VHH binders against Endo-1,4-beta-xylanase 2 (XYN2). Designs and how they scored, part 14

Target 1, 142 residues: Endo-1,4-beta-xylanase 2 (XYN2), of Arabidopsis thaliana (Mouse-ear cress) (o80596r5to146)
Amino acid sequence: NIVMNGDFFAGIEPWYPNGCEAFVVSSDPFSSEVMSADSSSGGYVVVTNRKETWQGLEQDITTRVASGMNYTVSTCVGVSGPFNESAEVLSTVRLEHEDSPTEYLCIGKTYASRDKWVDLEGTFSISNMPDRVVLYLEGPAP
Below, E stands for the ipSAE of ESMFold2; O stands for the ipSAE of OpenDDE; V2 stands for 0.75 times the mean of E and O plus 0.25 times the DockQ between their complexes.

## First folded at step 6 (VHH)

Design u1 (from t7 with T100S V101P; framework vhh_8fcz_2; at its last look DockQ between E and O 0.02; V2 from the best seeds 0.00; counts 0 for: pae E 16.8 > 2, grease 25.1 > 24.2, placed apart)
Fold by ESMFold2, look of step 6:
Structure u1 (fold): chain B 142 residues (1-142), chain A 122 residues (1-122)
Amino acid sequence: as target 1 above (142 residues)
Amino acid sequence: QVQLVESGGGLVQPGGSLRLSCAASGFTFSKYAMNWVRQPPGKGLEWVSGISYSGDSTTYADSVEGRFTIIRDNDKKMVYLQMTSLKTEDTAVYYCAKGSPKYSSYWDLDYEGQGTQVTVSS
């Protein structure tokens, strides 16, 4: 797995918010009911003030990928607030090219609910190395 | 290969103090959170404390909060656990663990060392 800081124990970096606000909440795995199902330690990030589904956390992975290799992305997601239904969460890789349109690859999808954390896994490969590779998470409609 | 070398353990009386050290190598230390976990005699691993990659955020298990302090030095690639007001319940082998990017759980924490024994006895 090429994702850095996927459990957010070390704060938010190298993740950063894209068009939204993000706050790190330290988890106490012993005391945290919502995280105890799959977690004994770590933290999570609360993403707020989103205006679009694609706004959320992202991570520049350009220096950690190469063409012709297969990569696995794995992270854990949940939703908060009064929403009690499953919410769709996507993992997407965008490939930025200097002189061509940006390509978007949806590499993983899962459904998260308030009462449990779920895995979000995906795989991808790159045929032609772009100028920039960014992994990002997309949440439910704001 | 990740290497974590713990030291500073020993025998101490209740109420005493110790400082544990962990020397890290084999990974980009400044990009990972670090943790202390412990294994009491005949029991499984317990998470003790964690510190963010920058050192700006620290967290503690309820049983040690106010008594233990986690510290890191990114220049020296070291993490420390300052322990005070030690209790017999703190007796355990203490391990330094690299934070995991995959899942936030005790099973995902990457500890490689032999640990350092802390014994708190009357």
Scores: ipSAE 0.000, ipTM 0.101, lowest interface PAE 16.8, mean pLDDT 69
Fold by OpenDDE, look of step 6:
Structure u1 (fold): chain B 142 residues (1-142), chain A 122 residues (1-122)
Amino acid sequence: as target 1 above (142 residues)
Amino acid sequence: QVQLVESGGGLVQPGGSLRLSCAASGFTFSKYAMNWVRQPPGKGLEWVSGISYSGDSTTYADSVEGRFTIIRDNDKKMVYLQMTSLKTEDTAVYYCAKGSPKYSSYWDLDYEGQGTQVTVSS
């Protein structure tokens, strides 16, 4: 897993909200109950005020990947909203080039029900390194 | 069933103050963090403030830091938001939201109340 700060113990970095609001919730100080998440310690991030499905938390992983390697990304995700069915959540790697169009790799997919954590795992490889590699999650329509 | 009832909103001038209240029922109040969120006109939900289950820890959005104070009373199952130095951009429907549920989500703010309207205008 090349994802950094998955438990958000040290805050939100190196994750950054793209076109939305985000805040870290620590389980220990804010709840007397144990969170039903893969990480028993630390916290989670709430993403709000999204206007597009692709907006959300993202992380620059450029310096942690190399061409020709296989990587696995594992995250735990949940969704909320006024929907009765499960919502699709995608894990995407965005490959940004200085002089060519940006590429998008959907590396994983899961379906999340309201108020329930689910695992999202994806794998990817890069043939030629771009100028920037960004991991982000795509959620349901706001 | 979780029930949250907000009150205390109103019309105030810039620089004014309001105190919002939220009455909670239907869950073990003292075990959960509580939050205030708001929805400005034509915008999505915005997190405003949170308070730990015990009340020992509080956190605020940068936009309200230093102006708003979140307080809770576990005996009365109440959470409050003292707002001072109100600005026009604070205009919104304010909701009380249960935080850090046992089964949390990436997007989750658990609010069921009708909200209370806060309007800041000259």
Scores: ipSAE 0.009, ipTM 0.266, lowest interface PAE 9.8, mean pLDDT 84
ESMFold2 (binder alone), look of step 6: mean pLDDT 86; pTM 0.882

Design u2 (from t7 with S57T T100S V101G W107E; framework vhh_8fcz_2; at its last look DockQ between E and O 0.03; V2 from the best seeds 0.00; counts 0 for: pae E 19.6 > 2, placed apart)
Fold by OpenDDE, look of step 6:
Structure u2 (fold): chain B 142 residues (1-142), chain A 122 residues (1-122)
Amino acid sequence: as target 1 above (142 residues)
Amino acid sequence: QVQLVESGGGLVQPGGSLRLSCAASGFTFSKYAMNWVRQPPGKGLEWVSGISYSGDTTTYADSVEGRFTIIRDNDKKMVYLQMTSLKTEDTAVYYCAKGSGKYSSYEDLDYEGQGTQVTVSS
């Protein structure tokens, strides 16, 4: 797998929030309440205080990808808030170069309704390895 | 339907070792973290240990850290708890519990198994 800690079992790492706040939601095995804490039960990450659509949870996958390979990234996403319409969620791979402009590959797109999980799957390949490869999700307008 | 069948419990002296097993079925095992929980006599349930869906990450309660080891076999759909340096306070019914799925909605741990009795006594 090129994506690490997909179930957030060990906390948020190596995911990190870009321009926003994020916390892991887990459960007490003996409670029906959802808690923000490290837990062996696994969980999901809530991303808040976004100001831009591109802000959100990211993961550096530079060392886990190679040129010429085809990769599929699968994730489960949800949106919350006071909206009735579906919200667009994108999966993007950002290719950073020291000597050239950054490239953005939109690898997947889905529409999420409030408080429902939906699958988001995307595929990508890199012809020439950049200096940094970052996977992130782009959400709806804050 | 989720099924969890625990085994391997028994009577052991303090300082002894015991290996618990849990056979899982009824769900995509490799997508879920797995846990062990226990219920001591006259006490409530408490979490003991957890292992990530891939098995790459493990965590333990402070009370068992350094003494217990959780392991899983995704091919066999098994989770194990190797217990060493057992103490009298480890006496409990031990249950296997399913964690949250990698690509599923949030859910509570499922520990509907019958459990296996572990008794540590001199």
Scores: ipSAE 0.005, ipTM 0.275, lowest interface PAE 10.7, mean pLDDT 84
Fold by ESMFold2, look of step 6:
Structure u2 (fold): chain B 142 residues (1-142), chain A 122 residues (1-122)
Amino acid sequence: as target 1 above (142 residues)
Amino acid sequence: QVQLVESGGGLVQPGGSLRLSCAASGFTFSKYAMNWVRQPPGKGLEWVSGISYSGDTTTYADSVEGRFTIIRDNDKKMVYLQMTSLKTEDTAVYYCAKGSGKYSSYEDLDYEGQGTQVTVSS
């Protein structure tokens, strides 16, 4: 697994929010759209105030990848919703190029629910190394 | 990294008792249900018992209900299986398994440890 802290055992770092808010909860008196398990001391990371499906936690992995190699991604996700309904969560890699349009690779998809944590797994490779490689999580429609 | 270490198995006569222990680390223990699963010789995995994240709800396979008791200690990050009235059919390697959520499911068979051997004979 190429991602750091993919089960959020060590809190939020090195993940950071993009266009949304994130915080750590040590018990579960509060709910939100997307949750992750096992943060720092017995909680989880909550992502809130999303306006678009692609807004969520992301991680810059540029220094850890190279062209011509296959990588495996695994993260642990959950969501909130009525009646323990499941929701689609995606793992996406964007390849930012200075001299061409940004490329988006959808590398994994799963359905997550409030009653359990699920693994979101995927693989990818890069043929031509871009200027920046960012892995990010996309949640259900706001 | 999730770590589960089982212990307490051994050789016991039919009708006897054993207590199995599982020490857990590498995850927020109190957030997840825990399960015991077993693998009889030459057979596939079989779910035995589950306990909810808080310990308030326990479930048992029909074959062990009334004979086995699952217990957890969230402060010590331990799960136990108190086994009584043991039968030769209970002979297996026993594993503890971390559940995927707050409540156990008989489909939660994913284990990590080496297990502990329970042998019930003569």
Scores: ipSAE 0.000, ipTM 0.104, lowest interface PAE 19.6, mean pLDDT 72
ESMFold2 (binder alone), look of step 6: mean pLDDT 85; pTM 0.865

Design u3 (from t4 with S57I I100P W106E; framework vhh_8fcz_2; at its last look DockQ between E and O 0.01; V2 from the best seeds 0.00; counts 0 for: pae E 16.0 > 2, placed apart)
Fold by ESMFold2, look of step 6:
Structure u3 (fold): chain B 142 residues (1-142), chain A 121 residues (1-121)
Amino acid sequence: as target 1 above (142 residues)
Amino acid sequence: QVQLVESGGGLVQPGGSLRLSCAASGFTFSSYAMNWVRQPPGKGLEWVSGISKSGDITTYADSVEGRFTIIRDNDKKMVYLQMTSLKTEDTAVYYCAKGPRYSSYEDRTSEGQGTQVTVSS
């Protein structure tokens, strides 16, 4: 598993929000949120103020990957939503190139229901090393 | 004013063992998860291992799982990396790093001076 802090046992780092807001719900004394009873590793991250499905947490993994190697990603995800609905959550790797369009690899997909945590797993490899590799989570429509 | 001091590196033959130490000060150590990262010669930083603030949960990169063990001592404010079955690919400068952090943008992880591990026959 290439993902650092995929179950958020170390807070949000190295994850960061992209076009949204995020905060840790943990035993951290600097948090403004009430501590979560359902934390498996001492915390989880709540993502809010999303305006598009692709906005969410991301992690720059450029320094942790190389071309020609296989990688496994595993994270634990949950969603809030209407009663009796499931929501699609995607794990995507984007490959940023200086002089060409960004490439997107959908590496994993799962369906999460209200108040249920599910595993999101996927694998990938990179044929040609880009300038930047970013792993991110895509959620349901806000 | 976070301070992290790594030690315990050295020259070792393949198949050998080393134990790295990290002394922490300048923050409430028991409130943060801790990590080891490494920088092989001519390469970028590579995450190695992490340990929760209580020490109950440990994680490892696939390349080191089964060979390395991360340990912490909250009373002494120390993090250790017990390395066994070392390979030439493990040659790197090793750093410990503080977590967790929150930010709207990516922040740098705290780093010490590092400790050199060289695995060579």
Scores: ipSAE 0.000, ipTM 0.109, lowest interface PAE 16.0, mean pLDDT 67
Fold by OpenDDE, look of step 6:
Order: structure tokens, then sequence, then C-alpha cells
Structure u3 (fold): chain B 142 residues (1-142), chain A 121 residues (1-121)
């Protein structure tokens, strides 16, 4: 897994919100509460005020990937709000080029509900390194 | 056990202001982000605002952005919601929400009785 700070114990960085708001919820180190979700550990980030599905939490992974390599990205996601059914969440790698159109690789898909955290895992490879490689999660329509 | 006690609600006219308070106990307050949620009459729970554990990050629902301000005092274990330019659509029971690791809004509202905010002419 090439994702950094997946448990958010040290804050939100190097994650950053794109076109939305986000804040970290930390776990109480002294809490004796039993986790209600199977895949949850450490803290988590709440993402709000999304206007587009592609807006959300991002992480620049340019310096941690190389051409020809296979990478697996695993995240744990959930949705909150007045949902009556599960909502689709996508994991995407955005390849930004200085002088060519941006490419998008959808690497994983899952369906999340407000009742449980779910794992979102995907694998990708890059043939030619772009100028910037960004991992982001795409949520349901706002 | 986690205890959240909301106060400060009341009846106000449109354009008025209210300041809600939430007193927290039973957990390490400074370790958790805090939220305000509300339940309008006959509707489901709606997220209103959130604040990071240190208070350095605040977020707001679009419907309240620019009108509401969330503040916390970690020393006093308090969370506040300053509401201005209130609208009739802001009428709801307001809850201070601190979930466990993960919970729905319904789970969060069970931690307190909420405070009624009524905006009416």
Amino acid sequence: as target 1 above (142 residues)
Amino acid sequence: QVQLVESGGGLVQPGGSLRLSCAASGFTFSSYAMNWVRQPPGKGLEWVSGISKSGDITTYADSVEGRFTIIRDNDKKMVYLQMTSLKTEDTAVYYCAKGPRYSSYEDRTSEGQGTQVTVSS
C-alpha cells in the first residue's frame, strides 16, 4: 500500500480536500469502546460540502510510484447522512501531464452505507510516469 | 459514559440569532472532533457543522455556511454553535454529536436530548 497516513493519527496530511471540507476525528487512546466496524482503526476524516462526485480527499503519490510497477491501494470508507441505501465510492488515480490531457484510472469500487465501514481496494500500474500522480476518492452525487 | 447536554435553544424571529451550547463529559474531549446535527420536524437528521479536535478546522453545511459558527473550548469541554440570520428552515432539534469510532447520526443523537430551535414570525 502506497497510501500514507491512512489512520490519520498525525492529522490530515498528506491528504488534502479538493473542492470540499474535511476534518480529522481522532480516537481516544484511553477508550475501552469496542469498535463497531471491522475495518476501522485509528482516526478518520469527515468529508463534507462536496459539490461534485469527484470532489473529496486526495493524496499526491507522485514520489512513491514508478513506471511498470503494480500497486495496491486499500482504504476504508463510509458514508453518512439520510441514506436509505448504500452509496457508491470509487478510488481513482489521476495522472496529470504538463502538456497533455489528464488521465483517470478508476482502480476500485465499493458500496458504503452509514451503518458500517467498508474496504475499498484497487490495483493499478503506470506505463509512463506523468508529472503528477494523485489518488482520490469519489463519492456519491451530492 | 458519554454525556452531551445541549442548551441555548428557543423561539426567535427570522433574522434573529441564537447561541447553542453543548457540555461534554465521559470521554477525552480534546481527542475528538465534534459536530452539530439537527432534525427538522417530520424530517431525518441533517449534519450542520463540524470542528476538529484542536478547533483549527471548521466545516459547515451549505445551508448554514456564512450564518453559523462552530467553536469549541477544550478546557471547558464545551462546543458552541453561534447561529445568525436564522431562517424558518432552521427550525429543528439540535444535537451535539460525538460518535464512537463510527456511528450514524441516529446513534449520536441518543447521547443527548437536544435543544429545540424554533424560527417563526
Scores: ipSAE 0.014, ipTM 0.299, lowest interface PAE 8.0, mean pLDDT 84
ESMFold2 (binder alone), look of step 6: mean pLDDT 81; pTM 0.833

Design u4 (framework vhh_8dlx_2; at its last look DockQ between E and O 0.01; V2 from the best seeds 0.00; counts 0 for: pae E 10.9 > 2, placed apart)
Fold by ESMFold2, look of step 6:
Structure u4 (fold): chain B 142 residues (1-142), chain A 118 residues (1-118)
Amino acid sequence: as target 1 above (142 residues)
Amino acid sequence: EVQLVESGGGVVQPGRSLRLSCAASGFTFSSYWMHWVRQAPGKGLEWIGNIYYKGSTFYNPSLKSLVTISRDDSTNTLYLQMNSLRAEDTAIYYCARDWRYDSPMDVWGKGTLVTVSS
């Protein structure tokens, strides 16, 4: 897995929001203080104020990929909202070029709902290295 | 109906060990984070720890050396192992489910009383 901090154990870095807001929630629901008690995976990130499906957390992976190699990504996702419906969540890689249109690769999808956390796994390769490679998560329609 | 039922409480002597169980029904137990919480007489709620749906655990540092949380998803059962019990551990022990901040611990058991007394 080429994704750094894919389970959000270390807060939000190196992930950053794109067109949305994000904050970290600790594992202890009664305290703002994170406690080290046999687990390094004591938290998660909440993404809010999305206006489009593609707005969410993203991570620049340009320095970690090369053409002709196969890569696997894995993240843990869930969905919340005013009702309890399953929703499609996508993992997408965009390939940014200086003088060509941006390419979008949908590399994985899953269905998440209010009642469970699920894994989102995907695989991709790059035939021609672009100027920038960004992995991002897409949620259901806002 | 979503339900959590604790068991295994009772009167124990100081220095002994006790294992509590929490039987879950009415929901997909394997997909939820679960907590143990206790309330001593005249005190507020004290978080003991949790266990993620994939088995990772996180504990209150003041209790870390005394407790172990585990789960068996095949029997929908959450466990709390407590060792070297002291009079201060006398409390009602609750299990609770949790998933995310906008769905607070919304399902609790009724609790099981543990009394540590000579």
Scores: ipSAE 0.005, ipTM 0.271, lowest interface PAE 10.9, mean pLDDT 73
Fold by OpenDDE, look of step 6:
Structure u4 (fold): chain B 142 residues (1-142), chain A 118 residues (1-118)
Amino acid sequence: as target 1 above (142 residues)
Amino acid sequence: EVQLVESGGGVVQPGRSLRLSCAASGFTFSSYWMHWVRQAPGKGLEWIGNIYYKGSTFYNPSLKSLVTISRDDSTNTLYLQMNSLRAEDTAIYYCARDWRYDSPMDVWGKGTLVTVSS
C-alpha cells in the first residue's frame, strides 16, 4: 500500500495539512469543510481553515512509488458547509521536479453532498520518477 | 520565458457578456491548474476560480453563477466567460499559473481591464 495510516488510528502522520489545519476524529460527525479517510473502519481527518481549493491533507508517497507501475488510490471523503449543491472533490498526485515545472495528475474525482461520505477512487502511473510525489485531496472553493 | 498574456478586456454595458482570453507560453500549459483573479479599483485581489486540464473547475461561490472558466490546451489558452456583467465587475482581470504548494499562483499576466458602464 502506497498510502500509510489510512485509518488514522495512530494519529495524523504521515499525513500533513498544507496551508490549513487538520485533526483526527475517532467518531463520525460531520463538522468541518473537508473530511477525509482512506478507510471507513477507523477515524477520519477534519480539514479546516482552507483558503484555497488545493489546500488540504497531503502525504508524501515518493519512496513508495516506482516508474511504470499502476497504482490505485481509494479514499472516503465528505464535505460540510452552507452549500446545498454537491461539491467536487479531487484526488491529485503532484509531481515535483527540481529543474522542471511541477506536474499534476488528477487521479480521481467524486461529488460529495453535505454530511455524507462518498468514495473517491483513482488510478495513476508515473513514467519518469520526479524528485517528490505527493498525494492530496482537493475540495471546493472555501 | 514563462509568460501569460490576458486579452479581451474593454468597455461594456451592464447586462452584456464578455469573454477574456489568456495566452500561455514558455511552459507545459496542460500540466498546470490555471486561475483567474481580479482587482477592482481600490479593492484587494479577488479570486474568481481555477481549472484543471480535464475540465474540472472551482469557482468563488459569489461569482459561480456569473462566470465559466475553460481552456484549450491545443492553443495554450485559458478563457473566462462572464455573463450579465455589472458595474461591480469592473476590474483588472488576471490569469495566473498555479504552483499549488508554497505559492498558489507563481506566474501572473499583466492583466486586462474590464470596465462595465452605461
Scores: ipSAE 0.031, ipTM 0.265, lowest interface PAE 4.1, mean pLDDT 86
ESMFold2 (binder alone), look of step 6: mean pLDDT 84; pTM 0.848

Design u5 (framework vhh_8dlx_2; at its last look DockQ between E and O 0.01; V2 from the best seeds 0.00; counts 0 for: pae E 14.6 > 2, placed apart)
Fold by ESMFold2, look of step 6:
Structure u5 (fold): chain B 142 residues (1-142), chain A 119 residues (1-119)
Amino acid sequence: as target 1 above (142 residues)
Amino acid sequence: EVQLVESGGGVVQPGRSLRLSCAASGFTFSSYWMHWVRQAPGKGLEWIGNIYYRGSTFYNPSLKSLVTISRDDSTNTLYLQMNSLRAEDTAIYYCAKDWRYGDSPMDVWGKGTLVTVSS
């Protein structure tokens, strides 16, 4: 697994939000204080204030991948909301090129519910090395 | 129906160790965070710690050196190992299933098992 901190054991790093807000929830459920996004508590990350389905956590993996290799990605996801329904969560890799349009690879899909945390697994390979490789999670409609 | 049943409580002498069990049913145990919480007589709830479904544990800093949480996914059982027990560890000990609704971190609780530390 090429994803660092895919289960958020060490807080949010190296993940970062894109077009949304994110913060780490303390593993002490009786804490009355919410930690900032840059604090590590060994818990999990909540993503809020999304405006589009593709807004969520990202991780730049450029230095950890090479063309012509197969990679497996595993992350742990869950969904919260006012309804007791499962929701689609996607894992997507975008390949950013200085002189070409960005390419998008949908590499994995799962259905998460408020009942449990689930693994989101995917595989991919890169034929031509781009300038940046970014793994990101897409959630249900905001 | 989700159920959690704690066991292993009783009267123990100070300085001894005790292991509590929590039998889980009605859900896919291996997919969930699990918690231990205790309540001393006449006091509020005190979080002990939790365990991730991949085995990582997180503890209340004041209790970290005294307790160990583990799980056995083949038997759907959560464990709490307590060492060097003290009189102040006398409490009802609960296990709880994580998976939030609203701001609450826990949605199902066991009925608890009493641990009394007394000489």
Scores: ipSAE 0.000, ipTM 0.165, lowest interface PAE 14.6, mean pLDDT 70
Fold by OpenDDE, look of step 6:
Structure u5 (fold): chain B 142 residues (1-142), chain A 119 residues (1-119)
Amino acid sequence: as target 1 above (142 residues)
Amino acid sequence: EVQLVESGGGVVQPGRSLRLSCAASGFTFSSYWMHWVRQAPGKGLEWIGNIYYRGSTFYNPSLKSLVTISRDDSTNTLYLQMNSLRAEDTAIYYCAKDWRYGDSPMDVWGKGTLVTVSS
């Protein structure tokens, strides 16, 4: 697992919210929209005020990956809201190139029911290193 | 030049199905999320859903049961299948290209295709 600070004991960094708000919680009550955490218990991040499915918590993993290597990313995710069915949650790696189109790699998929933590695990490999590699989660429409 | 061209719109009766197409050019289609958005008369823009190249989709919960988004990367075409159409589904339907930055997710739009549901 190349994810850093998965238990969020040291705060939110190096995670950052993209187009939304996020805060660290040390306890376990489910709150609004999307929650993410490492497989280890201790803390989680609440993601709120999302406007689109792709907005959420991200982490730049550029300096921790190399071409030709296989990586596994594991996280626990939860969703909250008024929906009654399971919500699809994806783990995505965004490959940003300075001079070419951005690429998206869906590395994992899970289905989360309301107010329940589920594991999300995925694997990926990069053939050619881009200028930036970003890990983030895709969630249901807000 | 990035270009998106919607087609397949028209006048349909309630209860009918309709499939819209979006022809993409000028970018590596398979590398991007693609979106469908609509605008009903006198209303704001409504996000319908999007699709990843591997077929994973996200939908507006209010429309999920009525729409299916798919794509053919070999022909650079995005599709929107709509079933059981209602009068309230009357709108201009747009396809949009995703942007890598989440704060501005749709950077290019088609001109739209009009769908009118009327008996």
Scores: ipSAE 0.011, ipTM 0.237, lowest interface PAE 8.9, mean pLDDT 84
ESMFold2 (binder alone), look of step 6: mean pLDDT 83; pTM 0.838

Design u6 (framework vhh_lunsekimig_d3; at its last look DockQ between E and O 0.03; V2 from the best seeds 0.00; counts 0 for: pae E 14.1 > 2, grease 27 > 24.2, placed apart)
Fold by OpenDDE, look of step 6:
Structure u6 (fold): chain B 142 residues (1-142), chain A 119 residues (1-119)
Amino acid sequence: as target 1 above (142 residues)
Amino acid sequence: EVQLVESGGGVVQPGGSLRLSCAASGFTFSSYWLHWYRQAAGIERELIASIYYSGSTYYVDSVKGRFTISRDNSENTMYLQMNSLRAEDTGLYYCARDWRYGSSPFDYWGQGTLVTVSS
């Protein structure tokens, strides 16, 4: 498995918030802008104080991916707030290079309505390994 | 050339059933997730169902339990089985394609197929 600590029973690591705040919840009430959870357990992370759509929970998966392999990433996501319609949520793999522009792979997309968990599934492959590979979720505008 | 062609629309009575098809060509079908949208008169187009390559699905609440989205990668065709149809299901139904790669997903649309539910 290329994604670590999906159930968050051991805390947030190795996940980390990018440009926002995040905390682990062991129960299942909806509260906050963007939530990420494992599909099999009740533990989830609340992401708050986002300023950009691309800010949120990330995980460095550089050491767990290899060139030429096919990967599937499955997450469960939810959104809360004043949404009248479904909000788009994307899963993205960021490929960072030391000597070239960063690349972005949108690997999955789902639509989340208020106070409802939905599955987000994505697949990707990397032809040439970059210096850093980061998985993150992109949500609606804050 | 990317092409999506919907079919299967028609007139049905409330409680009836229809099966819509979306025939795809001009791209690698299995590399995309697909959607069904609909547009009722005077209302904006709305997403009603989505399907991933793996078969995972998404439904809006209004069609859950009544509609089933599916795909046949061998035939490059996506389906929407609509049961227990209601008057509010009336509208033009579109299939759409989303690319799995890149920073900005882009949708292609079919021409639509009309579904009319009336007594």
Scores: ipSAE 0.008, ipTM 0.220, lowest interface PAE 11.3, mean pLDDT 85
Fold by ESMFold2, look of step 6:
Structure u6 (fold): chain B 142 residues (1-142), chain A 119 residues (1-119)
Amino acid sequence: as target 1 above (142 residues)
Amino acid sequence: EVQLVESGGGVVQPGGSLRLSCAASGFTFSSYWLHWYRQAAGIERELIASIYYSGSTYYVDSVKGRFTISRDNSENTMYLQMNSLRAEDTGLYYCARDWRYGSSPFDYWGQGTLVTVSS
């Protein structure tokens, strides 16, 4: 598991929002549109003001990965709002290249609900090391 | 060298159907998110549908239930099936590769294909 601060007991760092707003809450798993936390053992982050499905929390993991090795990502997610059924949440790695197009790897998928936390797990490997590797979470349509 | 080429537009009666295609080259098609946008005269280009590499889809409310986005990774082609067409659907339809990360939208857009819904 290469995710740092995956249960948010140390606040939000090194996670940061991409095109949205985020804040730390110590315990309310049922009040967020998209969030990432381990169930009830610490804090969690609420992500708000999303305009697009791909806006959410991300974490730069460039210094923690190398080509040719396999990695496992694990975190917990939930959703809030008028959902009476589950909503799809993705875990994605983007590979940023200085002189070529950004590549995206979908590494995990789960269905999150407002009433409980679910695990979002995935694995990946990198064949050619890019300039930057960013792990991020994608939520349902706003 | 990224190329996106739309086709399948034309003139159709209200209530009719069209299927648009977006042929892609110059990038790893199966790894990217893809979108359809449309532009009516005098209106800004608007997102209407998206498809992720996972197969997940998104639609704006005005087309939900009438339009279906799909992709064929073996042919490097994305599709938009448009049913129950209305006059308000008239416009220039563009396919696009993922606008969100580090690229000008015009560098990753097709030329557009015109859809006209009229009697």
Scores: ipSAE 0.000, ipTM 0.149, lowest interface PAE 14.1, mean pLDDT 68
ESMFold2 (binder alone), look of step 6: mean pLDDT 78; pTM 0.782

